# Miniprotein binders against q56419: the designs that were tried, part 223

Target 1, 326 residues: q56419
Amino acid sequence: MEGRTLEEVQEEVFKRHGVLVPKKELEDLAKALEEAGLLLTEKVEARLKEEEEKLKRERPMRLAGLSYPEGEREARAFLEAFRASYPGEGEEARVLLMPHLEPSRVPEVYGAALAALEKTPPPERIYLVGVAHRPLKEKAAALPVPFQTPFGPALPDLPALQALDALLPFELFNTPLAFREEHSLELPLFFLKGRFPEARVLPLLVARRSPELGEALKVVLRDFPGLLVLAVDLSHVGPRFGDTPLTRTLAEEARRRDLGFLERLAEGEPEAALAFLGANPTRIDGVEVVASLLPLLRERKGKVLAHRLDLEAPTLSAVGAGTLVL
Below, E stands for the ipSAE of ESMFold2; O stands for the ipSAE of OpenDDE; V2 stands for 0.75 times the mean of E and O plus 0.25 times the DockQ between their complexes.

## First folded at step 18 (miniprotein)

Design cc57 (at its last look DockQ between E and O 0.71; V2 from the best seeds 0.69)
Fold by ESMFold2-Fast, scan of step 18:
Structure cc57 (fold): chain B 326 residues (1-326), chain A 104 residues (1-104)
Amino acid sequence: as target 1 above (326 residues)
Amino acid sequence: SMEEKIRELAEKLAKLAQELAELAGDGSDPDEIKKKLEEFIRVFLELYELDREKDNPEADYWLQMVIELVWEFMDAFREGNVEDAVELLMYIAEAAERLAEALD
């Protein structure tokens, strides 16, 4: 009727996935929720409404002092340190695929992206496409406000955003709160704004496959040329992502899957890249972005500059990251 | 069928997440919170351990979001961020509801 007991389910999950949620952790959580007291839910709802209203005017920094320095001078030095972590000289990018996970975990991958940006003429605008980590009302969204950075605000390209909105079958500006704490935009933007301080941005989130977004972007890019940036991570493996605990073999398979995916994109064959993942299943958060942007990726040849699989030993999990220039 | 079972578990998870968020603000009995939390974790782990063919991209997307949001929820409370934990319960409820809808 009610299903299995918690202990029975935990035993099966632990055996298959190595995940254990100790009884003490559940007791501590229940106690913390109780001790938070009256009005906690009301307080959270009020906070969300206030934050949503503020997002109509600007998007403040959330990771300053955590993932990157708040001060401009310190931020500049920090960015240059990442560039120094990559020994190559990069390649010019028309399309750049770069990660959005914590930069300190894969400094050489961000360094490769910076190297590519050094070889790239300053764009008038950047189409920054990240992945939604909160539910969107539609399959994609944008937020048409200045995004704060240590290098000053990244200003929205309002004419290009309005042109894009006009071509889509849904409201583009549909979920402001999804942008409040979105590292897939904030972390790449830090590096992009540091290198191209005058460029305007189109901050876009993809939740689920949207072919109409790719078709619309192809039209908008013709009239509003710019740099296309896919801010996506690669393989997500292990218990943190609903998979079995990492082994050496699974980590090697994840590395091969990531590289096979990126190499096919570098050949200008994005459908082949997606088919490769379908035959070799893994969770890559970039798959929905690539599938949405097919018209922009076909027949563009390029080069994989860097790839790393970052291991999270306590959870026996890993996330892949790469830099690809097209 | 497997998809019907996943849909039922997703519906239960959405309801439990919403109820836990409401209990956190309502001055409810600590034993009720513990009971709902244990049921929430049991239902989540049951959903987590299910093997299914990934032939519904919409459902696969929402299932993965549910999994990641529950991990964030656990991390938030471990760090003492109770308000963030409640906010994440609201997002879990929404993602789980969308998972159920995708399998409807």
Scores: ipSAE 0.762, ipTM 0.890, lowest interface PAE 0.9, mean pLDDT 88
Fold by ESMFold2, look of step 22:
Structure cc57 (fold): chain B 326 residues (1-326), chain A 104 residues (1-104)
Amino acid sequence: as target 1 above (326 residues)
Amino acid sequence: SMEEKIRELAEKLAKLAQELAELAGDGSDPDEIKKKLEEFIRVFLELYELDREKDNPEADYWLQMVIELVWEFMDAFREGNVEDAVELLMYIAEAAERLAEALD
């Protein structure tokens, strides 16, 4: 009785969500897959193994020429333009929350982050915590290699990374491939490296909440002080993310969720911020990072500097981005 | 329950993603691949339309990853990037298994 055909499911999903996968498109895809030939999976596996070995040495730029300029001179002009997009002043940050959404979509939000960095003494190291968009073997991961940028390599803080790994009940370094295309590190790093060219980096990804990560980081930060950066986006709403098409009501709810979350974080109440979201109905990206890092966020008060819920017109969807200083 | 239904669909999606990757590597004809793709999309769309009844942050994380990975998979095919699409099937299989495990 529950075994709907593909056509039946597609009709209902199209009505509710505006999503369609035409049958001819599936025919074309099947033909393309067959034409790729008998050795396709072995070729993919070999490519992944080769790229994994390369990632054990360095992480190359993947978004140069796409999200930011490839050349250093143009990259510096790009940073200055983004700072100019935010008409305010920042405040010194011990913790900075900033987005990882495509920079051109939320220029003043990245500009607010730059404004905060202007007021922040150059740190010896940056704990850069992004969100994994590929499966990790554990709840969190790190990649202890140089990350290439137009401003030169961002070097890893190996002693701090080793100290962190030693404190965790799981292996930190066992998912290098998850970093290959991870924009939640690459996009914020561009801005951070441009402003703090001498800082070393701990490039970290969170998949699922890990209280152990937060406790370990609290210990590591005591001996290895630095800037903590939560590189996270906020609400994800609309058909691309499993919702009905974006409406004014859905957008208003997403903004309310984003701002309520940020405000509670700014009050030093990260548990209240998580409780406010409940089941996270607008899919705020940052919840797993916040839930992991509770010991570092409790009772730390600050300010929301910027927020935007940005429309993805082609998909009738939206993504929220914000800048918070603690 | 709704969570039990999501778990069963996630398990099925993971199996289908794995089988699609294997078909791509074993020289199956286009009709066999098409049938598997149609079932994969059917199961995904059933999963895509469901809401959870219970607060479970780990399941929320994996479900969102599955949804985004499937759209990336479709985009890769539409752009002719067949090797990337097969790689994404491998990630979809793992993410869907993790979603199912989070709902046990």
Scores: ipSAE 0.763, ipTM 0.890, lowest interface PAE 0.9, mean pLDDT 90
Fold by OpenDDE base, second read of step 21:
Structure cc57 (fold): chain B 326 residues (1-326), chain A 104 residues (1-104)
Amino acid sequence: as target 1 above (326 residues)
Amino acid sequence: SMEEKIRELAEKLAKLAQELAELAGDGSDPDEIKKKLEEFIRVFLELYELDREKDNPEADYWLQMVIELVWEFMDAFREGNVEDAVELLMYIAEAAERLAEALD
C-alpha cells in the first residue's frame, strides 16, 4: 500500500469489504485533532489519572441513559420488557452464560437470562466474569469497588476477592482503567442487580486464558458459594472484525459454531467445546473465559435457552449471543 | 514471512498511533497530523487485509484487539469525541506493541 493515495486505499477497502472509510471522516478527524489544540494529550492523561483515582472508590455508570435507563422506575420497566421478550420459562442456574452485547440488539437473549434468574434462589454473591476489551497487565483482573447501577450500588465481596487474590500467582487487582468503560461487566450487572439487589459481586475480567483462575475460583467457591456468571458474546463476523460483509454462508457458519459451542457446554464438556472451535475462525468472544473456568464447567449439564446472531447493518457485521444455564 | 510482515506492520502502527497522540497534544501543524493519520490508516488497512496466522493464538488475540480498537477510534471521530479518540490511540499503540511482541 506504500505510494497509494488515501482515496485509492479507501476505494480498495470499499471494494473488498463493502464499507467506506470516508475521506471526509478522515479530514474531519484531522480537523478535529487540530481544533482540539495543543494540550489534548496532556488533558487526556490528566483525565485518565483523575478517573483512575475515582475508580479507587467506585465505578460509575457509563451506559446509563444510552443502553439502559438511568432512573430506577424506568429501569424496572426495562427489565420487565426484556423478560417479556422471551416467551419461555427459565431453569435454575448455578452457572449462567449470558451476553454482554448492546441489550436492544438481542432482547430475547437477555430475556432468557432473566427467566433463568427467576428460577434461581437469591445468591449471597455473584462471580461476574466478563471479557476485557482493553489491554490488561495480567491475564485477568478484578476491581474491588462498588459498581453503580440504577438499582443502587453493586457492592464488592471483599473477603472473597481477597481469598481469590491470595490463590493467584499474579496480582488480581490490576489495570483499574480497563474497568472504566467495560460493557462486558456493566450491561449484565444491570440485569443481575435488578434481580438480586442484595447480592455482593466479584467483578472479574479475563484477557487471556488463565487455568490458575479456574482452580483458584474452585477453591474460593467452597468457602464463598455463589452464582457464577459468564458474561460473554459468541461469534464476531464481518468487516468490523476483519471479514468480508456478512453472507448467508458466513452467517450459517457463525450459527453452527455458536450452537455447537453452547451445546457442548450444556453437555458438561467444556474441553470438547473449545476443541470444536479449533482456531476459532468466527471469533467466539467467550473462549478465553471458558478456557479459564474449565474446572467449574466440567460435568455440569444444562440447557441452551436462547441464541441469536444479530446484524449490525451499518458495518454489515454480526455478533452472536446466547444464554446457557448449568 | 507473513508473521514477519505482520510484526513489521504492528510496530509501524504502534509508532504512528503514539506519534498521532503526541501530535494531537502539541498543537502541531494540521498538515502533519493529516499526513500521519493517512499513513496510520494505510498501515492499518494493510494489516487488516492480511490473512490471520492461525498458528499463533497470542498474536491472533492482539491482532483482533487492534482491529476492534481501530474501529472504535473511527467511531469516536464520527461522534466528535476527540478526547476518546486520543485515548483509543494510546490503547491501539499498546495493543500493536503487544502484537509485535507476540511475533518475536
Scores: ipSAE 0.649, ipTM 0.860, lowest interface PAE 0.8, mean pLDDT 89
ESMFold2 (binder alone), look of step 22: mean pLDDT 84; pTM 0.849
OpenDDE base, look of step 22: ipSAE 0.605; ipTM 0.840

Design cc58
Fold by OpenDDE base, second read of step 21:
Structure cc58 (fold): chain B 326 residues (1-326), chain A 104 residues (1-104)
Amino acid sequence: as target 1 above (326 residues)
Amino acid sequence: SMEEKIRELAEKLAKLAQELAELAGDGSDPDEIKKKLEEFIRVFLELYEIDREKDNPEADYWLQMTIELVWEFMDAFREGNVEDAVELLMYIAEAAERLAEALD
């Protein structure tokens, strides 16, 4: 690629991937960077420092008014509409696998999660395990502060979080900035808090598989029982993720891998689920989470309630989402 | 080797991301910023087009993270969110460095 013009590169990308990076956008970016003036990096650093200090007290909503309503009344109507989008009945969950994708893309999958929660006795606490979409300093992290929701703050279970930290070989309370905009926690928490307003929460992020996390959680769950929620998406295919535009063949492969993964989890065979994916060519999002939580997933039988592969048309890419109860 | 090529591209990408984040500061020549941005995109596309041998899970993780962050960076630009774009450059630099380290 050395010696090619930006235009030539853009044209090639468009031809290969069906996605145009407009020259104008790059020019606008260069101009915006120029116009942002002398202290943009310092400004960003100062902002991040301030945000980190705020995160010592609470995690504010980032997606309110965008992905879900900010107002409580509207938020309740939102929950009801999503529940209505799933025509089936749920089952009691001790473990719930649900998506963290933009809710409007997969409403019936979130509806299935709500259906399961309707059949689940109110837990004292929820272990909410999401996926890190930013670098973490450790394999996993937690943020021990209230998370804001339209239904009020989701309060942390500090005793249970402390018990977990004490059993891990690394500091659990690391990388607070990774939680600031992490949708893998915020989006599922909206639904969970709406259904279980009195439950305390353990907001956890996984970057890389940590067998120690699963073993530690298994011990903690004895003294601090609760609902385990895996907030994970499934296949990520198309240009946004490094593939060619979505084809029928690619979509069929993604669905096959998603369903094969979920079905093996439903049979209580999480190791078989991981083995089935092999090198994970369709990039199932939840692999590192499942690999970390093996001790909690073994021998638990359950049911797949919903699955969808959703197309993002502007990028000709697709993301899989599913709901599983155990 | 393909791994060595990925490592070199990752190191170059990390450096360019960091330089771009710094150039967004005081007194930078717009032409220099544009040139660096073009180079950044070229390096990224070269990295993006590499047929990945999935024999190193750690490297695969950081490669995927890098790709996703670059897409978010491009989205931030489309939205005119320059502060978020600079923040994302910092994360791209970190992820690309971690990718290079995983291939060392």
Scores: ipSAE 0.551, ipTM 0.829, lowest interface PAE 1.2, mean pLDDT 89
Fold by ESMFold2-Fast, scan of step 18:
Structure cc58 (fold): chain B 326 residues (1-326), chain A 104 residues (1-104)
Amino acid sequence: as target 1 above (326 residues)
Amino acid sequence: SMEEKIRELAEKLAKLAQELAELAGDGSDPDEIKKKLEEFIRVFLELYEIDREKDNPEADYWLQMTIELVWEFMDAFREGNVEDAVELLMYIAEAAERLAEALD
């Protein structure tokens, strides 16, 4: 990039996106890296190897004490408070779409999901489909180990996971480190385990659209029936996500985009839902999950129970969250 | 083309992320680390500035992941988590490499 200084680039980005990375933050980071000295890279690599080894036995809680209480009694009260935040009644779900956004930011949306679970007969297993926030080696992945929760470990459904693996053209049990700090699984699992303590779980991450995953899941669900949960957030708008700073107009557009998407899914028309988003489908992280699971969503009618667009003021960004039962 | 420019920026971002992760453990010159970090941010902001035509879903996926990982990198530093920042540099390098590959 000839002739462009950091200051010139920051000025141009600020004009377009309203984002400026302060020079002091860069100087402070450079100093911290300097002071870390020899062995920092080796220490990080050793930590990752140790964590990967631990993931062969179990997936520990990462957000306990942060996003939800660590103790079982406190966790139960916390979950009940979320249910109380939603004044409506639930509907029985065969498929549940719920968020994975920080629960305290959208309590009524999680409350709506809890209301739906209250009306749903206890499943033998839950197909919990989240979104990868780290690079996966394949388009999708699973981790076949117990996931710790304040309500006890959520046990993997090993026969169903092995059946799924056998039907896929790639190794399902890839990229175990991607599950180490994955809130799209951990946060919904907290609520699901609290409501269905006996259910086994298939913890699945989708990175990019995988039609073969949906086709395989359709076969596996016939032999291993269970509750399908799509743990996805909706619109991602603003500088944190590579877009312009949030305005009232952009927020209104995001709300309409979210609701139009959910309403078309509720009519059993997932292809229409994807088409409605037009040229910017990646602004909703649930798009890759929905596109992968088309065979499981077609002709299933349902209801949108809740929706909220949550503002992250420091970055002038927002994330949409919703609850949909099918 | 814009795709070619995105590919070149992604390749450069990946290289800078990898070099910064290596320098953190190498006892390198302080001025070199500062210069590399400023270049890393400059390249990132230029990638951020580019208007994206969304005709390649795989490239769009890796571009969004790269952007989100850089924001996590800045957040890790603000929290005083230098080890997490170095780990995120490794993920940024991987995501940016996958972005460049998607645009081959």
Scores: ipSAE 0.735, ipTM 0.880, lowest interface PAE 0.9, mean pLDDT 87

Design cc59
Fold by OpenDDE base, second read of step 21:
Structure cc59 (fold): chain B 326 residues (1-326), chain A 104 residues (1-104)
Amino acid sequence: as target 1 above (326 residues)
Amino acid sequence: SMEEKIRELAEKLAKLAQELGELAGDGSDPDEIKKKLEEFIRVFLELYELDREKDNPEADYWLQMTIELVWEFMDAFREGNVEDAVELLMYIAEAAERLAEALD
């Protein structure tokens, strides 16, 4: 690409991937950076330091008014509408796999999760395991503070979090800034808090597979029983993720991998589920979470309640989402 | 090798991300910022277009993270969210560095 103009590169990318990286946007960006006139780096660093200090006390909502309603009444109506989008009945869950994708993209999948939660006795605590979409300092992390929701704060289970930390070979309470905008926790938590307002929460993020996490959680769950929630998406295919635009063949492959993964989990064979994916060519999001939690997923039989591969039309990309009960 | 090429591009991308973050400061020449941004995008696109060898799961993880962060960076620009874009450059730099390290 050395020696090509930006226009030539953009044209080539468009031809190959069907997505325009707009030159105008780059020009507008350069102009915006110019106009911002401030040491944006210093400003950003100062902001991040302030945000990190705030995260010592609470995690504020970031997606309220965007992905879900901020007001409690409207939030309750939102939950009811999502539940209504799934026509089936749920099953009691000891382990719930649910998506963290933008709710409006896969309403019936979240509806299936709500259906399962209706059949689940209120847990004392929820182990909410999400996917890190920012770099973590360790393979996994936790944030031991209240998470704000329209239904009030989701309070951390500090004793259980401390017990978990004590069993891990690394510091669990690392990279607090990774939680600031992490939607893989915030979006599922909206639904969970709405259904179980009295449950304490263990907000966990996984970056890379940690077998130690699964073993530690297995021990902690004996003394601190609760609902385990895997907040994970499935296949990520198309230009946004490094592929060509979505085709029928690519979509069929994504669905095949998603369902094959979920079905093997439903059979209580998480190792077989991972093996089935191999090199994970369709980029199933939840693989590192599942690989970390193998001891908790083995021999648990369950049911796939919902699945969808949702198209993001502007990028001709698609993301898989599913709901599984164990 | 393909791995060596990915490593070189990742290192270059990380450096450019850092430089862009620094140039976003007061007194920087807009033409220089534009030039660096163009170079950043060219390097990214070159990295993006490479066939991924899937024999290194750690490298694959950081490559995917880098790609996703760059898309978020572009989205932030499109939305006019300059502060978020600068923040994302920091994460891109980190992810690209981690990618390069995974290929050493």
Scores: ipSAE 0.661, ipTM 0.866, lowest interface PAE 0.9, mean pLDDT 88
Fold by ESMFold2-Fast, scan of step 18:
Structure cc59 (fold): chain B 326 residues (1-326), chain A 104 residues (1-104)
Amino acid sequence: as target 1 above (326 residues)
Amino acid sequence: SMEEKIRELAEKLAKLAQELGELAGDGSDPDEIKKKLEEFIRVFLELYELDREKDNPEADYWLQMTIELVWEFMDAFREGNVEDAVELLMYIAEAAERLAEALD
């Protein structure tokens, strides 16, 4: 017993969210599945097994030629152009919050991050913390292999990763396939490797709130000091994210919410930043990262260098992006 | 309760994603695949439409991942990437199952 027809549900969703999946699109999808044949699932499972095996050696570039140039010379010019898009001066960072949104959508925000990196002494290692866009077996994961970039491979800091693994109540290297196509690591890493070519990396994905990760990282950072980078986007507004279509009011609310969150982090008050989000509920994928890393963010004062809410016009949705130095 | 309704829809979405991914149950009958895909979209939109409270961070996390994965699934088909779409059905099934577990 279904309760409602597809047409009835589509009408309600259209009234509330302004989205519609056309009937012809469903017919085309069904035909594509039919034409693919009975063994498609087995082919996909075989492909995943092969890709998981390859990830034991290295993590190849997936967004080269799409989000950034493949060649080193062209990649360097691309970085310089992003830096030039931000007219301000940077500030030294011990903790950097930067986006993982498509860079071409928010060039001045990435430019601000590059400005901060220019003022920051080269670290021996970078703790690069992104957001999982695939289910992880545990609350967090890492992949201890070289990550390819146009500037050469970003090498893993194996001693630091092993020290972190030893302190966690779960296996850190638990979901290699989650790293196969993960823009929250690949896009920030492009900029970080371009600025700090000699730095080793700890590529970390956070799925859900893990206080044990923050506690473990505090211990590891004492013995293996480095730059902490939180690669997180801010507000997610509109139908693409399960909300109503973007309006001027919702856009202003999102901007105010993003800035209020970042400003509280800049005051060294991450608990107040989370409480502010609780009072003003919206979707921020970075909240799980901040909630996990509280011990590393407390009492660190800094500055918000840039913020933008970028519109995705076809879906009447928007994503916030910012650069914060602590 | 609203939580019970979300759990029920999440469980059904997970089963439909798994069934579409396996392709075995309907013997590649295009009418049955179309019917199951329409049911999958209907259940997803019904889940999407619900006015839900943000008082369970675990459930909110898995609901958000489920929504984003379904959009990515639709995008993969528009681009002609059928193998990627089938892979995404596996991830949708897992995310929806974890959503249901969070509300258990």
Scores: ipSAE 0.694, ipTM 0.850, lowest interface PAE 1.0, mean pLDDT 86

Design cc6
Fold by ESMFold2-Fast, scan of step 18:
Formats: C-alpha cells, structure tokens, sequence
Structure cc6 (fold): chain B 326 residues (1-326), chain A 104 residues (1-104)
C-alpha cells in the first residue's frame, strides 16, 4: 500500500533534516559485512558473554585517552584546567546536577560542578545517577563492582546497593552489559573521584520513569547518607536527534527551556519543572531521572551555577548542559 | 494513526536489524546484504521523519534511543568496526521492539 523508495525517502529527509546516506556508503557497508567472514554474529555473542563475565569483577575505563587523560598526573592537571575555566565560586551541594556531555565541549559547566564539589564536605558515598544509552531489562539498573579511574578504583557501596535492591520491585543488578560503555556514569565519575577519592559509589542508570526508585532511594539515603548526583544533559536539538536543523529561534527556545527547567528545580519545584517542558521529555535526557527522583528534589532549594547550549556545527545540532546545586 | 505508523515502522526496523545481524558472517550473497541494508536505512529514515510526532514518554524514550543507536551503527561501519556494528544491530532490534511495544 504505502511504499516509498529509498531514493524518495532520502530526498525528503535531506530537504527537511540535511541527512543523506550515499549509495557508495551502503555498498561499502555490505562489502564490510561480507568480508568479516563466517560466524561474525557468533563471535560478537561470544565477545558479549566474555565482557559480561569481566563486569562481575570490575568496570574498566573506556574513555581514558579519549575524553580524559589515562595517567594520574595528567588527569589531575586536566581537572585543574576545568576548575580554572569557571570564574565563580561554588555552592555546597546535597544534590548536584551536572552534565555527561563530552567535557571539552562545555568546560565551564564542568568547572562549575568542580567548584560546587570544592565547597561540599567529602561524602561517605555518592549516589551517581546517569541515563542508560543501551536497553535495560528494567526501568533502572546498578552494577556493584569497582569502576576504574585514573585516580584509582571507585569502590561500590555494597551495603547501600543491597539495601536499595531489597526495596525495589525488580532486580536492581539486571543488565551488566549496559554499564560496559556508559559515558553518563564514566565522565561524571572521573570528576567526582578526582575530588572525593575516598567516597564509595552507587552507580545507577535510569532508563524509563521509575518513581519506585525515588521512593526507595529516599529510604536508603536516610540510613546511608551521601551526595546525590544527577548526571544528565539538557536540550537535544537538531538533525542528530530527529529534529530539523538548528536555527537562532530554535537555539533561543532550547536555552529558555533549559534555564526555565533548572530554575524551577532550584526553587524546589520539580513537578513545575517537568510541566514547564510541555511534555516533550525525550528532548531532555534528564527528564526521566528528575521524574524518577521527585521525592528527593521536592522543597529543596538551590542555585543554577552554569548553563551552555553547545553547537555541533557539522550536523546543525546542539546539546544543553548545566550545573545546579540543591 | 501517527502512533500506528511509528509502531509499524518500529516493528519493521526491529525485524530488519535482526535479519541483518543474522546475515552477517553466514556466507550470504553480497547483493542480499545490500538489499537488506537499503531496506533498513529506508525504514529508519521514514521513522526518523516522524521522530517528533509522538507524545508518549515511554515511546519517545525508545524512539530517541533507536535513532541514536542507528547513528552509532553508521559511525561504527564508517570507522571499519564491523563487530561493533553487528552488536549495535542487536541493540537496535531490542530498542525498536520496545518502541513498538510501548505503542501497542
């Protein structure tokens, strides 16, 4: 019945979104798959089983030498440079919202987070809540193993993780492989471990809205107090994310939405922050985290320290990043 | 109706991703692989055109993940990381299946 050709669809998508997949590229892809040899899928499955087994022991660094320096000395200098990029003083945080976007794209935003950590007393543990970039079996997951960093391993808080698991209606340790290449945990953890080398960590991923996670965390935080970190990016706009190419008007709207969202959170009004976004939650990856953690964010006032909308010029796309202390 | 179109495209994308992963390394004809890749990209681009048309939070989550995974898949192929590309096809199949289920 409805059957547009690849060429027809390509033409429309190119006109509206500036996206094109050339014929030669598809031919190169087909040839690469053929040349990979027999049983490629079996080899990939074996690799995944091996990686899953390794994740029972530890979570290795994946972005060392790419997003941050591998060596401890170089990593320390890197942290100092980011802190220096933010001219302001921090504020003490009980809850910190910080980005997980590539740090070099928004250095002053990470610098603001570092400034806040500088004013924050060392926590015994950090509840590090990121966003899943792989499908999770449940609405949330955790991985109860040491996470390697250039500053040494970030050790899991096993008693707190077990207490959390016991309070949830699903198995918390449900998708180990989702943690293998998860930048929403690895990038913030680099900065957190550099500042608080003695703190244990609860590495948590939110996939979908999970109010039961927020309720359980409220109970666990009473018995196991610590710093709550929401590692989330803000607006995602442009062709990279299924939108039209970025314009000045769309960029202004994205900045307004990000700041309005953060300012309402700073007033202790997370439901108002969600309502302000107009029920378009997938355009801001922090929405599912905020919606899951409502009980921990209500009536908690704070301050927006930094915000930036970062442009990816080749794709006419942008991602918002901010630092908020509560 | 828009949600129904997204659901049908998601089901088709999931099936194509799974079929491409199964074809990888089984000694299949290059023309068969190429034809499946063309179908996969065509369906993805149709889904991509509709990306901002749903308002269901769960569906929007899976739609966004599906889009990001397909771009990551294309990047892996461009870099010659064929094993990573096949792994990403498996994740695309799962995400697109979850998208279809959310709109069911």
Amino acid sequence: as target 1 above (326 residues)
Amino acid sequence: SMEEKIRELAEKLAKLAQELAELAGDGSDPDEIKKKLEEFIRVFLELYELAEKTGDPEADYWLQMTIELVWEFMDAFREGNVEDAVELLMYIAEAAERLAEALD
Scores: ipSAE 0.736, ipTM 0.884, lowest interface PAE 1.0, mean pLDDT 87
Fold by OpenDDE base, second read of step 21:
Structure cc6 (fold): chain B 326 residues (1-326), chain A 104 residues (1-104)
Amino acid sequence: as target 1 above (326 residues)
Amino acid sequence: SMEEKIRELAEKLAKLAQELAELAGDGSDPDEIKKKLEEFIRVFLELYELAEKTGDPEADYWLQMTIELVWEFMDAFREGNVEDAVELLMYIAEAAERLAEALD
């Protein structure tokens, strides 16, 4: 069977999903690849190797000047503005669920997180659990190095990280390159470091659910108490994620899923939250994180402080974000 | 089956991603690169059209990852960041391979 032409496939995808992949972009891409010449792969590999070596010492900012200000003074003003965007008061958090979406898209949700942090005594350490947007070698990973922020470096809690590693059936310190540009850690960390400049950090990424991680963390938290932060987004709907363009019905379903998930977490029923999602048709980002951390979320009652489904107009797609305190 | 078709597409996508990454590095004929790129996008779009659900959570995870990485790849090109685009091809290859493996 003669395979469909690119144009035929493009037309079909456009008809179904409203996404147009312009032929011109492919031509430009091909030209760019051509112009990059013979050593691009080798160059990229060499760069990656160099970056990996650097990550043995520190994780530099990648989104400074893009998602948040690079300068400390401006960064503080940024924090204040985000806090001001949320009109409510926060509650003390032992567990904080917050987004990792581009801050400008959901300012009040980050504002709600800041409000919660205002009511939270300064922790000795922060367990920051993000979502891997790159393949990991293991189900979860950690990077035991300082993370740069406008407020100075967020220093790792090496003793606590080592204790965690010792309890896991896999090597925790894997896939350092996955951390290089991981926004699910960098963006939340900006807000966390700004509020708690002296807190040590355990930067963790979850790819796939690891019950072992939750059990290990439960033990580690006894000896190394701290604030647990789940840096997760919620529903991902629309053409960018494989759906049709956002409709009222799709948006309502996304909101229903998001709020239903968060509310069940707020009731201290994380298993019920996961069960409520079923096959996760709206692609809630944080499911693998929550599934990994069940032992830490059970029986903890809290409050949903904020939620937003934010439209990305160029792709007619939307991402859910929420702030939950436990 | 749909799962078998997704697996086949994932395998093809992985192969094409790897080949593109290699071609970009070897000073290959622009026409060959373009042809491979067109094929890559075609295979992706076919996969994307099927992307609703595999019914397997692990496969769904890698499918989502693959789709997201391809979009990032396209964005990198729009921005003229060729080095990042090649890096993303490597991740696409990995994610697509993992998708195929999850459906075996």
Scores: ipSAE 0.579, ipTM 0.849, lowest interface PAE 1.1, mean pLDDT 90

